# Designs tried in a protein design chat: VHH binders against UPF0313 protein MJ1155. Part 9

Target 1, 273 residues: UPF0313 protein MJ1155, of Methanocaldococcus jannaschii (q58555r285to557)
Amino acid sequence: GIVPVQFSVVTHRGCFGGCSFCSILHHQGKVIQNRSERSILKEIRKLLNHEDFKGVIQDIGAPTANMYRMGCKKGLADRCPKNCLYPEPCENLIINHKPLIKLYRKIRDIVGDDVRVYVRSGVRYDLIMYDEEYGEDYIKELSKYHVSGRLKVAPEHISKKVCKAIQKPDGRLFKKFLEKYREIAEKVGGIKEVLPYWLIAHPNCSIKEMIELAEFIHKNNCYSRQVQVFTPTPMTLSTTMYHTGINPITNEKVYVPYTYREKKIQKAICLYR
Below, E stands for the ipSAE of ESMFold2; O stands for the ipSAE of OpenDDE; V2 stands for 0.75 times the mean of E and O plus 0.25 times the DockQ between their complexes.

## First folded at step 1 (VHH)

Design z9 (framework vhh_7zox_3)
Fold by ESMFold2-Fast, scan of step 1:
Structure z9 (fold): chain B 273 residues (1-273), chain A 123 residues (1-123)
Amino acid sequence: as target 1 above (273 residues)
Amino acid sequence: DVQLVESGGGLVQPGGSLRLSCVASGFTVSDNYMGWVRQAPGKGLEWVSDIYSGDSTGYADSVKGRFAISRDNAKNTLYLQMNRLKPEDTAVYYCAKAGIWDTYEYLSPFDYAGQGTQVTVSS
């Protein structure tokens, strides 16, 4: 069919996040497959000459945007049974934003100041926090030049029980990220606003955990209408928890919100101002 | 405007081969992330294969070793060579192009798809 042209550039394929709700059918593997800088810059130059180009490149990235040229030092991510990032980043994991910062700067040099280049693909904030050498520089570059409106991040939840089931960091790391991001963005005259994506009704998420999330949102001023209700998908760890009531990694029993009524209540709590 | 027109589908016996074509307009095939997705009767969309501007390719485990993705820059056309076809490969096949996606609401990296071409593997 005929559809409007959108101007975006894919930098890589794959994701080593290992989130419990991610379906194998929706992932392109855990080893990051990176496009060359040359091929990305060639595509950028062609976009600039397109007759419908209006001075905005809407996205430079991939699911997840800040995994470009990261991954296992040993090339074993898809063969290793352990999660690369949870509960702690693996010692063999390369977490280095320098190649991506360098790429963004080269793109800005090519397109000039009259063209806006955005990262609309979600950014994994824990990678920024774990990158002690370039994490702050990445925040500076991103917030000053590449955020359209609000920075998209997917903490999913903040409760220890829920985040353990999802296999993502809990609210303690996200709170530290919010503070660091806002401080650095303010100092460089960048965009301070963060758009968190929330996942509700996941295994281990009861009304108690939703009240915990609502209190966190209020205290940290991180309101969002981006709320996904968990639904079981074949071949995921979260779906195994949903059907069995047990986390197969820990063998711990998990609470499961099965009813439509509870899911509605959880969503209302998440969206409450 | 982006337009994708698929062709090359049809009825084929198990073990047979088909070559699907996707003629693109409004952009250049060689410069874009593109791929093939399929929808079997009564099922959702399934990613089959993809190709980057640098010719790096990927394949779903169900088709790896049997299918091959390629492109012809002169014809601005994307191809899917399908070998050793199985009844389970019966589906409408869509040519797709990457665009803007949101990683959290992500179900597919492809924002644009053509009209599709029917592949039936039977008898």
Scores: ipSAE 0.000, ipTM 0.156, lowest interface PAE 14.0, mean pLDDT 81

## First folded at step 2 (VHH)

Design n6a (from n6 with T112Y; framework vhh_7n9e_1; at its last look DockQ between E and O 0.03; V2 from the best seeds 0.00; counts 0 for: pae E 16.2 > 2, placed apart)
Fold by OpenDDE, look of step 2:
Structure n6a (fold): chain B 273 residues (1-273), chain A 126 residues (1-126)
Amino acid sequence: as target 1 above (273 residues)
Amino acid sequence: DVQLVESGGGLVQAGGSLRLSCAASGFTFSDYAMYWGRQAPGKGREWVSGISGSGDSTAYASSVKGRFTISRDNAKNTLYLQMNNLKPEDTALYYCAKDLEGFDYVWGSYEYFDYWGQGTQVTVSS
């Protein structure tokens, strides 16, 4: 069918996620560069008046959708070498979804009930879980007003070993998120469906870990075809692991699936129903 | 219906540059990672590059790293591939592909695509 002209709005730049395989840090940095509400709303108004506007704002997003107005309270992110989120969120990290919720509401007020405003950029579910004050409110807003089809989240994996290598939370936190999100979405009449992204054949991911992932997917009914085979990219921690077979942070050996055959097997396991 | 139409190919001398374009339609372009692939005569399909829906994440095959740059304009529903320092071994039919379900990461998801274009021929002479 005919697809309307896409209209997306960037809320901020940068990402402090610190994922081992991601190169965003090198492109945009850890410091969140926030647009003002005024500038964002001004752009929204312009979109509404555009001749090709079809009543849908495709994305209010960024590299990570829910990092708006978050960051290091000490302003050290530009010169701090540590991961802000792993293994635990930094005590200096401001994790507050209130500014973003406020922004969403203001946007909805401007566009009216006949215009859809979606968040299609990736959402860090862990940030939601870490925000004890406004995390649930964010789920309410997101699920009720801003999700189209399925919520895109990127746990990448659930195995402790793999998540250690990726520098993301493991399946325990993701499971809690799934339960919480579905519960809240149900209560508010929002979109309950979640679309997880899975990264396979990453350093430290063997067949054993893939079986663990398959079991998790089945038990939690979070099936997805968003499966990606790890491919080394320049200047990432994961790439270093891939080439060296060692986690340079811990100096531990990591398993690295190199063969095409194993990659296919892992993919098959991940897609198993 | 999903459509992908590549353009920008041609004959170029070694060391030269080309910029490929892929016009996309029939789906929400920004919701999907997009890829470039190529197929040389007598060879199988080869993954070249990928870019996330937002354009914030990119990946490249080792053979083209440092020479090719993938980008996209979501407002124009267009994917690009800037190819610099072209080599004879880059000679191939280049095609763009759509991710199966779309996401904002591109670390090897080329295996999961549901649509691809007819391609544009790139020939690099020695």
Scores: ipSAE 0.000, ipTM 0.188, lowest interface PAE 13.3, mean pLDDT 89
Fold by ESMFold2, look of step 2:
Structure n6a (fold): chain B 273 residues (1-273), chain A 126 residues (1-126)
Amino acid sequence: as target 1 above (273 residues)
Amino acid sequence: DVQLVESGGGLVQAGGSLRLSCAASGFTFSDYAMYWGRQAPGKGREWVSGISGSGDSTAYASSVKGRFTISRDNAKNTLYLQMNNLKPEDTALYYCAKDLEGFDYVWGSYEYFDYWGQGTQVTVSS
């Protein structure tokens, strides 16, 4: 077998996102561990000279692409028990896309106009919405230069009950993001299409919540085949909810879709066009 | 060529101490974060500890925190692991690893590295 060579550059590790199903904290931690611009640009220059390089940098990314140089002002993320983003952003959290915008511009300057540089890692749309100073400029940079086809985001769901269990914003914020992103992308002649990644059959997601999601998708024209069925993995809050039927953060009972039949129905509802 | 040579392993009674060393050559040692990992017989690889290039930032696996101390001497190109209050569960082949990039901060519990040493055996009898 043959495997095509793809070229990508990692900008940082770690994630302060606090998603209930995510194992990134377990593997990389809450403290964002950034590469210096010098290290990243050095790798870019070497990559340009690789014999297999064909003019496309597939991803300037990380598990969450837009956390570069963000994080706790006090440096307490590795010891703090609180969720940095849910239910609201912590006042000590730096949310500022300027360093990443500058990095993208420096990369483009080095590689020239004939090399395509994409962000194919998912972005957290809520960070964009929370960044009053540079969120819109980040949308301009992404949509104009760094989106291959559609911008990848992971809202997971839109229902209030499901998003509370996941510890992410619900569809109210996502709808505002869709409107803002599309408006700005149109203005700058960028790619305005968004590709949401959905997580179905998560605790608190019944067929009722899936119908709510399907209606949202239709009304907001955000169809996607990127649908993951929740699977319990070790050491996550979501796996605790799956096995106990209780959200350990809120102490509330949660509905758990256990049967394969229900999961198939939820997937069919999610993919309905 | 990057070379990492571990030493200081041996047989020790439970509750005892050992100090591991990792001699590094073939790269600018102070520019890179360094890590210790271990592998017990018949088990998967386990991340143990990491330290930034400057030495100012450290991280530990929960199983060793408070008992193990990572350090480095950039003038001697040497990485250390002081292991105190050793337990039979600490029995493993211990290896040092060089970070893939020139990060100036340490990765917590990360296992994707450029180079690994051949390791030094630590055996803790009860």
Scores: ipSAE 0.000, ipTM 0.136, lowest interface PAE 16.2, mean pLDDT 84
ESMFold2 (binder alone), look of step 2: mean pLDDT 85; pTM 0.868

Design y8a (from y8 with T58D; framework vhh_7yz9_2; at its last look DockQ between E and O 0.09; V2 from the best seeds 0.00; counts 0 for: pae O 14.0 > 2, placed apart)
Fold by OpenDDE, look of step 2:
Structure y8a (fold): chain B 273 residues (1-273), chain A 123 residues (1-123)
Amino acid sequence: as target 1 above (273 residues)
Amino acid sequence: QWQLVESGGGLVQAGGSLRLSCTASGFTFSSYDMGWYRQTAGNEREWVAFIYSGGSTDYADSVKGRFTISRDNAKNTVYLQMNSLKPEDTAVYYCAALESGWYPFDTSHYDYWGQGTPVTVSS
């Protein structure tokens, strides 16, 4: 779900996720624009002194929470047409959670033990998995200190066909993440609950793929309530697929659920307990 | 299974005080944000106060300065101290539980609701 924006701090702008359905790329670009630590900490101090502050920073976030100080090492993102993460991370993409971990720690040092600092923006779990050096440390930090209730992640789907259309990793990587996150969270005494966002009735998502998703949710004990039905928005790859019935990248035909009835059924399948 | 049980409602004169209690069972209380809502016949439930799992609180403008929400995780109980009550505060008051991280102003996000306790403020 959406968290109130009051007493939230933005760490950066932009997103290099390249999700087919998302318009953030168009609006903010895929170049990460980072705020300085000084600026962020200054804002934190200001919040602490606010008369309405009640001991909780609601979010240290951005369109994607864990892209802080990541990006193309060649500085080409603004003129590079390819997806930075799909089908695999670009070799030029810097994936390092160390700066963000340091930021979290500095914030905790400033606010003290009586103030909670949450990360409630969506986290790209795949970036965590791709960061062999600091990914686990990031999980430790998040689960132990910065998760309230459930960690928000956005696999969107698990089916290969659907994930191909969305341009995200499929359920294999997400399963690995769930196992790793839960294990680490348990070890450090952190919050092990995850809130996955699911997108249904996307191009290439039929009833068959929904059954696959439902089975995955059940087998992996996933939360299923955060589900959205795909709605085409201007200037997205998914919208093009929706209207044309074709993946413009591969020139392959894609299945498109158009009817309200099917969309309703797919939602029911996802929410079935 | 799960249960939310409100208590403390009743008749009070304008300017008076009441303390509502809501005791939870059947779920991990400490992981939930808790809220108080009120409803009059024929109207939608109105948000009154909210206390997050992290301890922060929020209030509707109509009750700010008069109402105080608090929680005791050891007792699985959330409280609403209502001072300086007004006739317009008359309603059935409901306790509600929402998993932490969900938007608290969407009633559809709530997992659990109490049966309600009536509060009547006479002029």
Scores: ipSAE 0.000, ipTM 0.195, lowest interface PAE 14.0, mean pLDDT 91
Fold by ESMFold2, look of step 2:
Structure y8a (fold): chain B 273 residues (1-273), chain A 123 residues (1-123)
Amino acid sequence: as target 1 above (273 residues)
Amino acid sequence: QWQLVESGGGLVQAGGSLRLSCTASGFTFSSYDMGWYRQTAGNEREWVAFIYSGGSTDYADSVKGRFTISRDNAKNTVYLQMNSLKPEDTAVYYCAALESGWYPFDTSHYDYWGQGTPVTVSS
């Protein structure tokens, strides 16, 4: 059954994602701080012996689950002004899912077939798409063994204007990911359903952009009720855009949906079936 | 206005088989993910199997390999084929509907629950 189990294991800290709204840099930093395989596996063995363990490891995760052993090969992310992933991955960025795949397999070997091991932290689908060598194998691993219900991804939006302000790929790449993920998951008998997390009312997101998102969701059958309303938080580019009406990277004016009424309308459009 | 009606339960000997059906009405069946849950007296409901609107399936470990969930969108019906039944499978079986786009392991998101069909597996 579905019973809450509190056992999760963190594989790393930090996130080099560069999302304009994200405060992870404020709390954990842009440089990925990895745990060793040995340390992670030792923790797994220890939790198996916990008297309250009920056979489910809720999450092998992190702020972004699939950044383990990825990052700038020069170690400069914390002081570099460039976005590591937007508009395209930096040439010095290591994007390779092989270490994660090997880690998941070792965890499964230790816990055996009677223990369920999930990745409930969200994954970055663009990293999967950028990894031509191991991206498809990662999809096989996730969909077959490690998805609890639906795969959590955070595209945030699909409109070109909004995604530019967020500094994430737009719906063209996300559409390609949906097709690839679903095809591979079906072939291996895995969970092919994807649960996108949407961010509404971000700078540059007007009613027009929400209608564009709703059309995309319908055409690509990627309905989700996981909708977050943008909240300005300290130390983010998105908060600067919110207060100034200007994108400080591009120096362009941005539309800002300030009112509660507009945010409610955007949410209703996002949730429409 | 909506209905989920389970059928096919009954008494069966250990090692036997049953096929449960759940017929839906009053909502757009093809837009819903469907699940089977079971409940024994004095216990909470336990997830058994899940079939997504797109056809993917997932199973609780205790039934994997013995139970098969399927759906027929033309008949608005979800099925649970239960083979190699054990006394521990004795329960009231409920079908449930979850609008696509919700996380399936948050039961507060489920829109519709059937009234249940009892299954007894005797030794």
Scores: ipSAE 0.000, ipTM 0.342, lowest interface PAE 13.3, mean pLDDT 86
ESMFold2 (binder alone), look of step 2: mean pLDDT 80; pTM 0.800

## First folded at step 4 (VHH)

Design c1 (framework vhh_7zox_3)
Fold by ESMFold2-Fast, scan of step 4:
Structure c1 (fold): chain B 273 residues (1-273), chain A 123 residues (1-123)
Amino acid sequence: as target 1 above (273 residues)
Amino acid sequence: DVQLVESGGGLVQPGGSLRLSCVASGFTFSDYAMGWVRQAPGKGLEWVSDIYSGDSTGYADSVKGRFAISRDNAKNTLYLQMNRLKPEDTAVYYCARETYYDFWSGEYTFDYAGQGTQVTVSS
């Protein structure tokens, strides 16, 4: 397929989230890379001079936009395969949005008020919640200057049982994020609207868990048409659960919604208004 | 349009060797990490090996010391040298383009894979 031309700048590569539907492997090489501010700002200046530039930088970041200059304080030598964020943040994990806030402000200084700079590749809301020092400042910067329409976040689900299977925080943390984000965005005159991405029919998600999700969506006014039906992907923990009926990390049996009828019903429940 | 074409599979006796090749087209091969994944009869996909644009390599514990991954960027070709093959290595082997790997979580994702090449280890 043809990929449209997009004015975007990558700040880094990588994600230490450890979601079960992402492939999990033992590896010996280095993969995560942070770009220098100098190289990022040089690329920004190059984009401003492009013939087809219309005053919008579509995305600044990567699929895990708010991981820039974060990570394990022990460094790459330790090669730890543990999930850094689930069930709670690892004590060795540096979660600090200050470098990214400074980068965004430098970009705004260079481009000026007539150029819009967006973060569209999504952010991990749990990192914002875990950052006690700069999480609120990051929300202020994002909502006021870098959100186009709605803030994209991927809670995936809110049921404790489903979130344990996917290795992401449950609805309690997401509810706290929604309240905090909306309050701060309102105070700074930013964009309050949040666009959650939902994952249905994952191992451990039955109709019961979908009713729980629908109730959460209604109570917290976080409706979305961004609903993905789980499909087994090679080399993922979720695909192992799908084929074996067992969570390989916990050794617990998991429910798997195999039938297309149930998947259709789960999607209808998720989209119900 | 991205294309990955594997070759080099076949029937081999336990203890034997095979070399798999994968010719890539439709993208700048040297900019991507590349890997091999396999699927044994009745089982899920298993990562075998990968190689980054800087030639750093990784191997599954089940194949360490027996398999060697390499690449020729001038020919847009990925290789897997398989030595001391075991019946447990019987599988369809897929060449795959790696879109992302995360050192912190030990995770990777592939966005394109070839049609696969069958490797059968049997006496």
Scores: ipSAE 0.000, ipTM 0.117, lowest interface PAE 18.2, mean pLDDT 79

Design c11 (from n2 with F104L; framework vhh_7n9e_1)
Fold by ESMFold2-Fast, scan of step 4:
Structure c11 (fold): chain B 273 residues (1-273), chain A 124 residues (1-124)
Amino acid sequence: as target 1 above (273 residues)
Amino acid sequence: DVQLVESGGGLVQAGGSLRLSCAASGFTFSDYAMYWGRQAPGKGREWVSGISGSGDSTAYASSVKGRFTISRDNAKNTLYLQMNNLKPEDTALYYCARETYYDLWSGEYTFDYWGQGTQVTVSS
């Protein structure tokens, strides 16, 4: 078989999310390295002229898509030991979707109405919720023009215990995001469907926390088959928790699901209904 | 133009030692965390060790902790892996890598540059 050519444009590199499963040595990766609008638009024009281009740009972004031109206003991200987003956004963190909205609109202007331009790298919903000035405008632009099927977001989990171990906000913020996103998408005639990515079997995730997740999923109608089983990898806080049974940030003991049997049960609970 | 070139692999008997080197060029070496990974025949890639840009922080896979030591010489743009008390299970192609992040969408660690690797074979 023939594999079709896929077209994508990288806008930036790096991630300041500080999740516990990211490398503890990834300080330089916390600095967002942004491409200029001119460079991005030049690449878009090259893609439009490619002989195999069929009118779809599959992705404009990077993991995470909505970090373009964000970051520490003091330029300290690469040397600062603090998490930029957890448990609360750092006062020195620039969270502003305006540059990205402008970029998306310029791309749409260049490519025209017959070309579809998607954001498939996924977005951090907490950045949208923390952006009081442009968060809603970002939802409008994204849902109306750039979502292919369902909006990809990575809450990972919703339990307070699990989210504390992962260093991401818990289900309270994600519920507020789901409500806001669906409401705004409906108003602009955009894509309302959200595709959450779930992480199971992480330290502090027992069957109790999986039942809590399943209840949340059912109540908020956010079903997904995108379920990752936590795999211990050296160089991460999550792997330190996995091997020691202790969260090195809080010094609290953590539950660790080691057995294949429990991991299967957790996955089944996550996928139930 | 970023380049990473590994060397120092070879055939060694169980209980022996090898020192791997990775020569880096095309970037400011001290600004980046560096990593060693390995891949045994028919298996996926496994991360072995990592070191911060300054060299002050290191991390190791549980399978190699206490036997392997990662280090760097920023003046020479070179990363090292000292491997002691080698076991047949350590047989793999060893790769040098720059920068890492966890890709939420694939559930995997991704590196922005990889070297071509150096083969380590541990007999008996």
Scores: ipSAE 0.012, ipTM 0.403, lowest interface PAE 8.9, mean pLDDT 86

Design c15 (from n2 with S30D S52D G53S D56G; framework vhh_7n9e_1)
Fold by ESMFold2-Fast, scan of step 4:
Parts: C-alpha cells; structure tokens; sequence
Structure c15 (fold): chain B 273 residues (1-273), chain A 124 residues (1-124)
C-alpha cells in the first residue's frame, strides 16, 4: 500500500543538447527514443483509474521535455562529430513542436477540465526559439494549460564565455525568449512567470561573470533560487576542463573556481535581489 | 551539488520510538517536496511518507499511517520522521529523497535524489 503524492508520465528518453556538464547524454544517447501516442494515452487512462490519483499529473515529459519526436533527419546523431545545437542548429536537425502540442491536446481531451496536467521537466527555450513554425503555438499551449506557477527553463548562465564552455546559447537568445514568452502568455491568459535554473562555478565562471549574470537577472526580472554549484562528474567535457584547465573542443585555457570561498560568493551574487 | 544526509537510526525494542533527520544541502530546500523511503533486507524499496514544500500537506503508506509523522524545518533545511510504536516489520534502511514519481518504463517508484540512509533495527 503505497500512497504517492505525485504522478508523472515519461514521453521519451535521450537528449541531443550536448551540454558540456550533463551526463544524461552518456546514459540515454543522442537519438531520442519516443513512446507512441497510443502507449502514452493508455498510461494516462490507467492513471485516471488509479486508487491514489488525486486529479493532478505533475509531469508529462522527460529531461528535456520538448525533445519529443525531434532529432537528426539522418538518424545518425550518435555517430556524428558535430554538436546538434551549438553554436548553431544543425541543418539536419528536426526541431518541430507539432507532435508534442498534439499529444498535450489529446491528453487534455482525455482527462477533461477538472484534471491538471503539468510539464515540470525543464524545457529548452532555444528549441522554442529555433522552431519558426510551431514555437509560438507551443508557448500558447504550455503557458495556458501546463505550467504550475512558473515555466522551468535551464539557460544555466548568460555570459558568452561561460555559455561557450557549457555549449549553450548566451544571454542574447534567452532575453529574446523571455520577451516572446511573456508577450504570448499575456495574450492567451497563461502563466507569464519564468523560473530559470542557474549553474555557477563552472569553468570560465569567475566573479566577473557572476556580476554579469546578476545584472542580467535584475534587468530582465528573471529571479530564481534554483542555483546549482558545478561539481565534476566522470566522462564529461566540463570535468576535463576542471582537471586540465583547457577546453578540449577549442583548446583554449579556461579559468576554474576551485575554492569553497569563491563558490559561496558566486552563489550569494546569484541570489541577490 | 545536492546532498541528503540521514541520521537518527539505531536499535530499539518493539513499541519504542526513534526520530530520523535528513540534512539537505546544495539546493533550495523550500522549493521541493521531500520523501522518506525504506528498504528491508531481501525486499524492494518502498515509499513511507511525503511532505510538500510548505509542510501543509502530508501523505503516508498504509503500513505506517497513525504511527509515523513527517515534518520539515525550512529554516534549518532539515526533514524529520518521528517513528512511534515501532514494530519488527519496520526494520529497514531509511533514506530521504527529493521528489518522487512513478516510472512506467520500470513499473517502480523512483526518486530525483536520495541519501545513503540510516539503519533502523527493531528487536522482537
């Protein structure tokens, strides 16, 4: 007799993001393994009849939530030496939110208006920005029906030097996303609040880059208490940078904040209001 | 880095009480629901109790309801489990976890993060 407080449904596995610090790539691979709509909807129907179900599905997704039925047109992402998203999206990469939007709508049709269905798994805002055809429709669906409080996104940082080291877009693209998301959410009567996840003390992140982050946060009103301190993990590019002081992709030297004192100061700067 | 460190386990006689603590660090404690789970020798992991981020809502496994009380102190980043009227069947490694969900791929409940646990042994 288990009485869980949360229910979640996995839609897919895998991630083609290629982030330098993330080990998920080593566990799930770059090729997205998608569940069929039929399988997902069958699981949703089982949840509705479960004895412990209280009317909330806390998460429909995976880390990363908005990669469902996306990926390389050639099906060769695991064998390709190119990063699929950094510094620019690969021309062979399918970035299309239409299958996810259709899935969310089918789930809402099945569960009805009295059941809340959330996306708590983080979304990659860059995929939304790169999807010229369905990005806005995805924001409309997500903000109106699937955000509980604040939309979770993981920009990690905004400094050009730090974002280059982690292989994610810098603050320019994130600022454009914040403006677009807030505008569309307001128009549809959805949730405008965004919850960014920040990574501090990564290679190339000094006090200077943290001041840059704090200024960005204040200027764009994107405050968050979701702050992760970088820790080296085996078989990652970030850990190679941490141990060698060199970015293996660019062969450039990187700054590494090793001391507990500096990490504490960086965290305080990030959390300052 | 996320860390969860359990303490307070030990040996007690049936009918006795213990209070377990879980010290959380490396994340904003009051943004997360927290849970206690346990694993008895030769058995799978089972969920014991959960508490929301504010402490306003709690849930318990049927086997412990009325005997165990989950609570949290957000100012101290600490989760507690008060265990009363302990039974030999409560003997297990107890661990705290951050957010749990049902994984339909494996058919098991899983946790975002968990600690190494604290051993509770109840003599008959």
Amino acid sequence: as target 1 above (273 residues)
Amino acid sequence: DVQLVESGGGLVQAGGSLRLSCAASGFTFDDYAMYWGRQAPGKGREWVSGIDSSGGSTAYASSVKGRFTISRDNAKNTLYLQMNNLKPEDTALYYCARETYYDFWSGEYTFDYWGQGTQVTVSS
Scores: ipSAE 0.000, ipTM 0.106, lowest interface PAE 17.9, mean pLDDT 82

Design c19 (framework vhh_7n9e_1)
Fold by ESMFold2-Fast, scan of step 4:
Structure c19 (fold): chain B 273 residues (1-273), chain A 125 residues (1-125)
Amino acid sequence: as target 1 above (273 residues)
Amino acid sequence: DVQLVESGGGLVQAGGSLRLSCAASGFTFSDYAMYWGRQAPGKGREWVSGISGSGDSTAYASSVKGRFTISRDNAKNTLYLQMNNLKPEDTALYYCAREGTYYDFWSGEYTFDYWGQGTQVTVSS
């Protein structure tokens, strides 16, 4: 096959998510560095005139896509030891999708209806759920115009024990998100399908937690083949748990699935239909 | 291993119709948006149409809107393009493509992972 020319536009850099296994905060920084609308729109106008442009902008965003113009209102993200989102959103955290919705609408105005503009960087569903004022409007815009097949979200797991170890919300919030997203997407004629990314074999994830995940997937119809096996990476909380069997934040013992046999079984359970 | 195999091309007179098929294998077909693209000799590649994983959403290039219909059969892992009122300028090699699955956290980019070999469509005047 012939590989097509890629067209993507970066809106910002950084991620304040603070998950235990993700190195993105170490390398991208916790401070969101935003491009101006003018700069973004200028780049879009330029790419529309490119000889190889065929009507698809594959991604307008960054990892994580829905962090544009968000962050610590006190400018402390680079030196604050507190997790901004776990176990609850910080009172100093700006969670407001309005600037991003406005940007997406301006992009659609410029490119017209014959050009598809996708958000493929994935979104944090918890930010949508925590935004009481614009979360619903963001779902409307995203599902109707910017999802190509399925909305990419990374719940990673749903078990309370696993989600506590990775520092993300558990299945209760994800279930509420799925219900809200599907309902709103249906109402506006948008894409209802959600593509969850699952993480298996993380510290505190045993066969029991994988059975809990499989039951959740079946009950909520959120099957996905996007399954990552946890791999220890230097300078992460998760790797400390992996090597010591202890969560350094809570000092609690954690189960660690060390064997390839168990990791294969966990993956099979996650993919079971 | 991902494979996309197009069929259904051929020679047709202006005003005629053709139905293209793309047989997909090696992945969960319903989890991916699928696309049709085309390339005429001596010209760049052109996006033609796209369809969401569920089939609930479709999009078309302005040059084909109202004449072409994209559809999919997720039970058969097959993508279709119904082409009506064909014009000489529709002459091209037509490719089936899958949306990308690779995500680079550093660049924040998404790619198209796979294209088929293509099926030739020739429209005579």
Scores: ipSAE 0.000, ipTM 0.117, lowest interface PAE 12.6, mean pLDDT 83

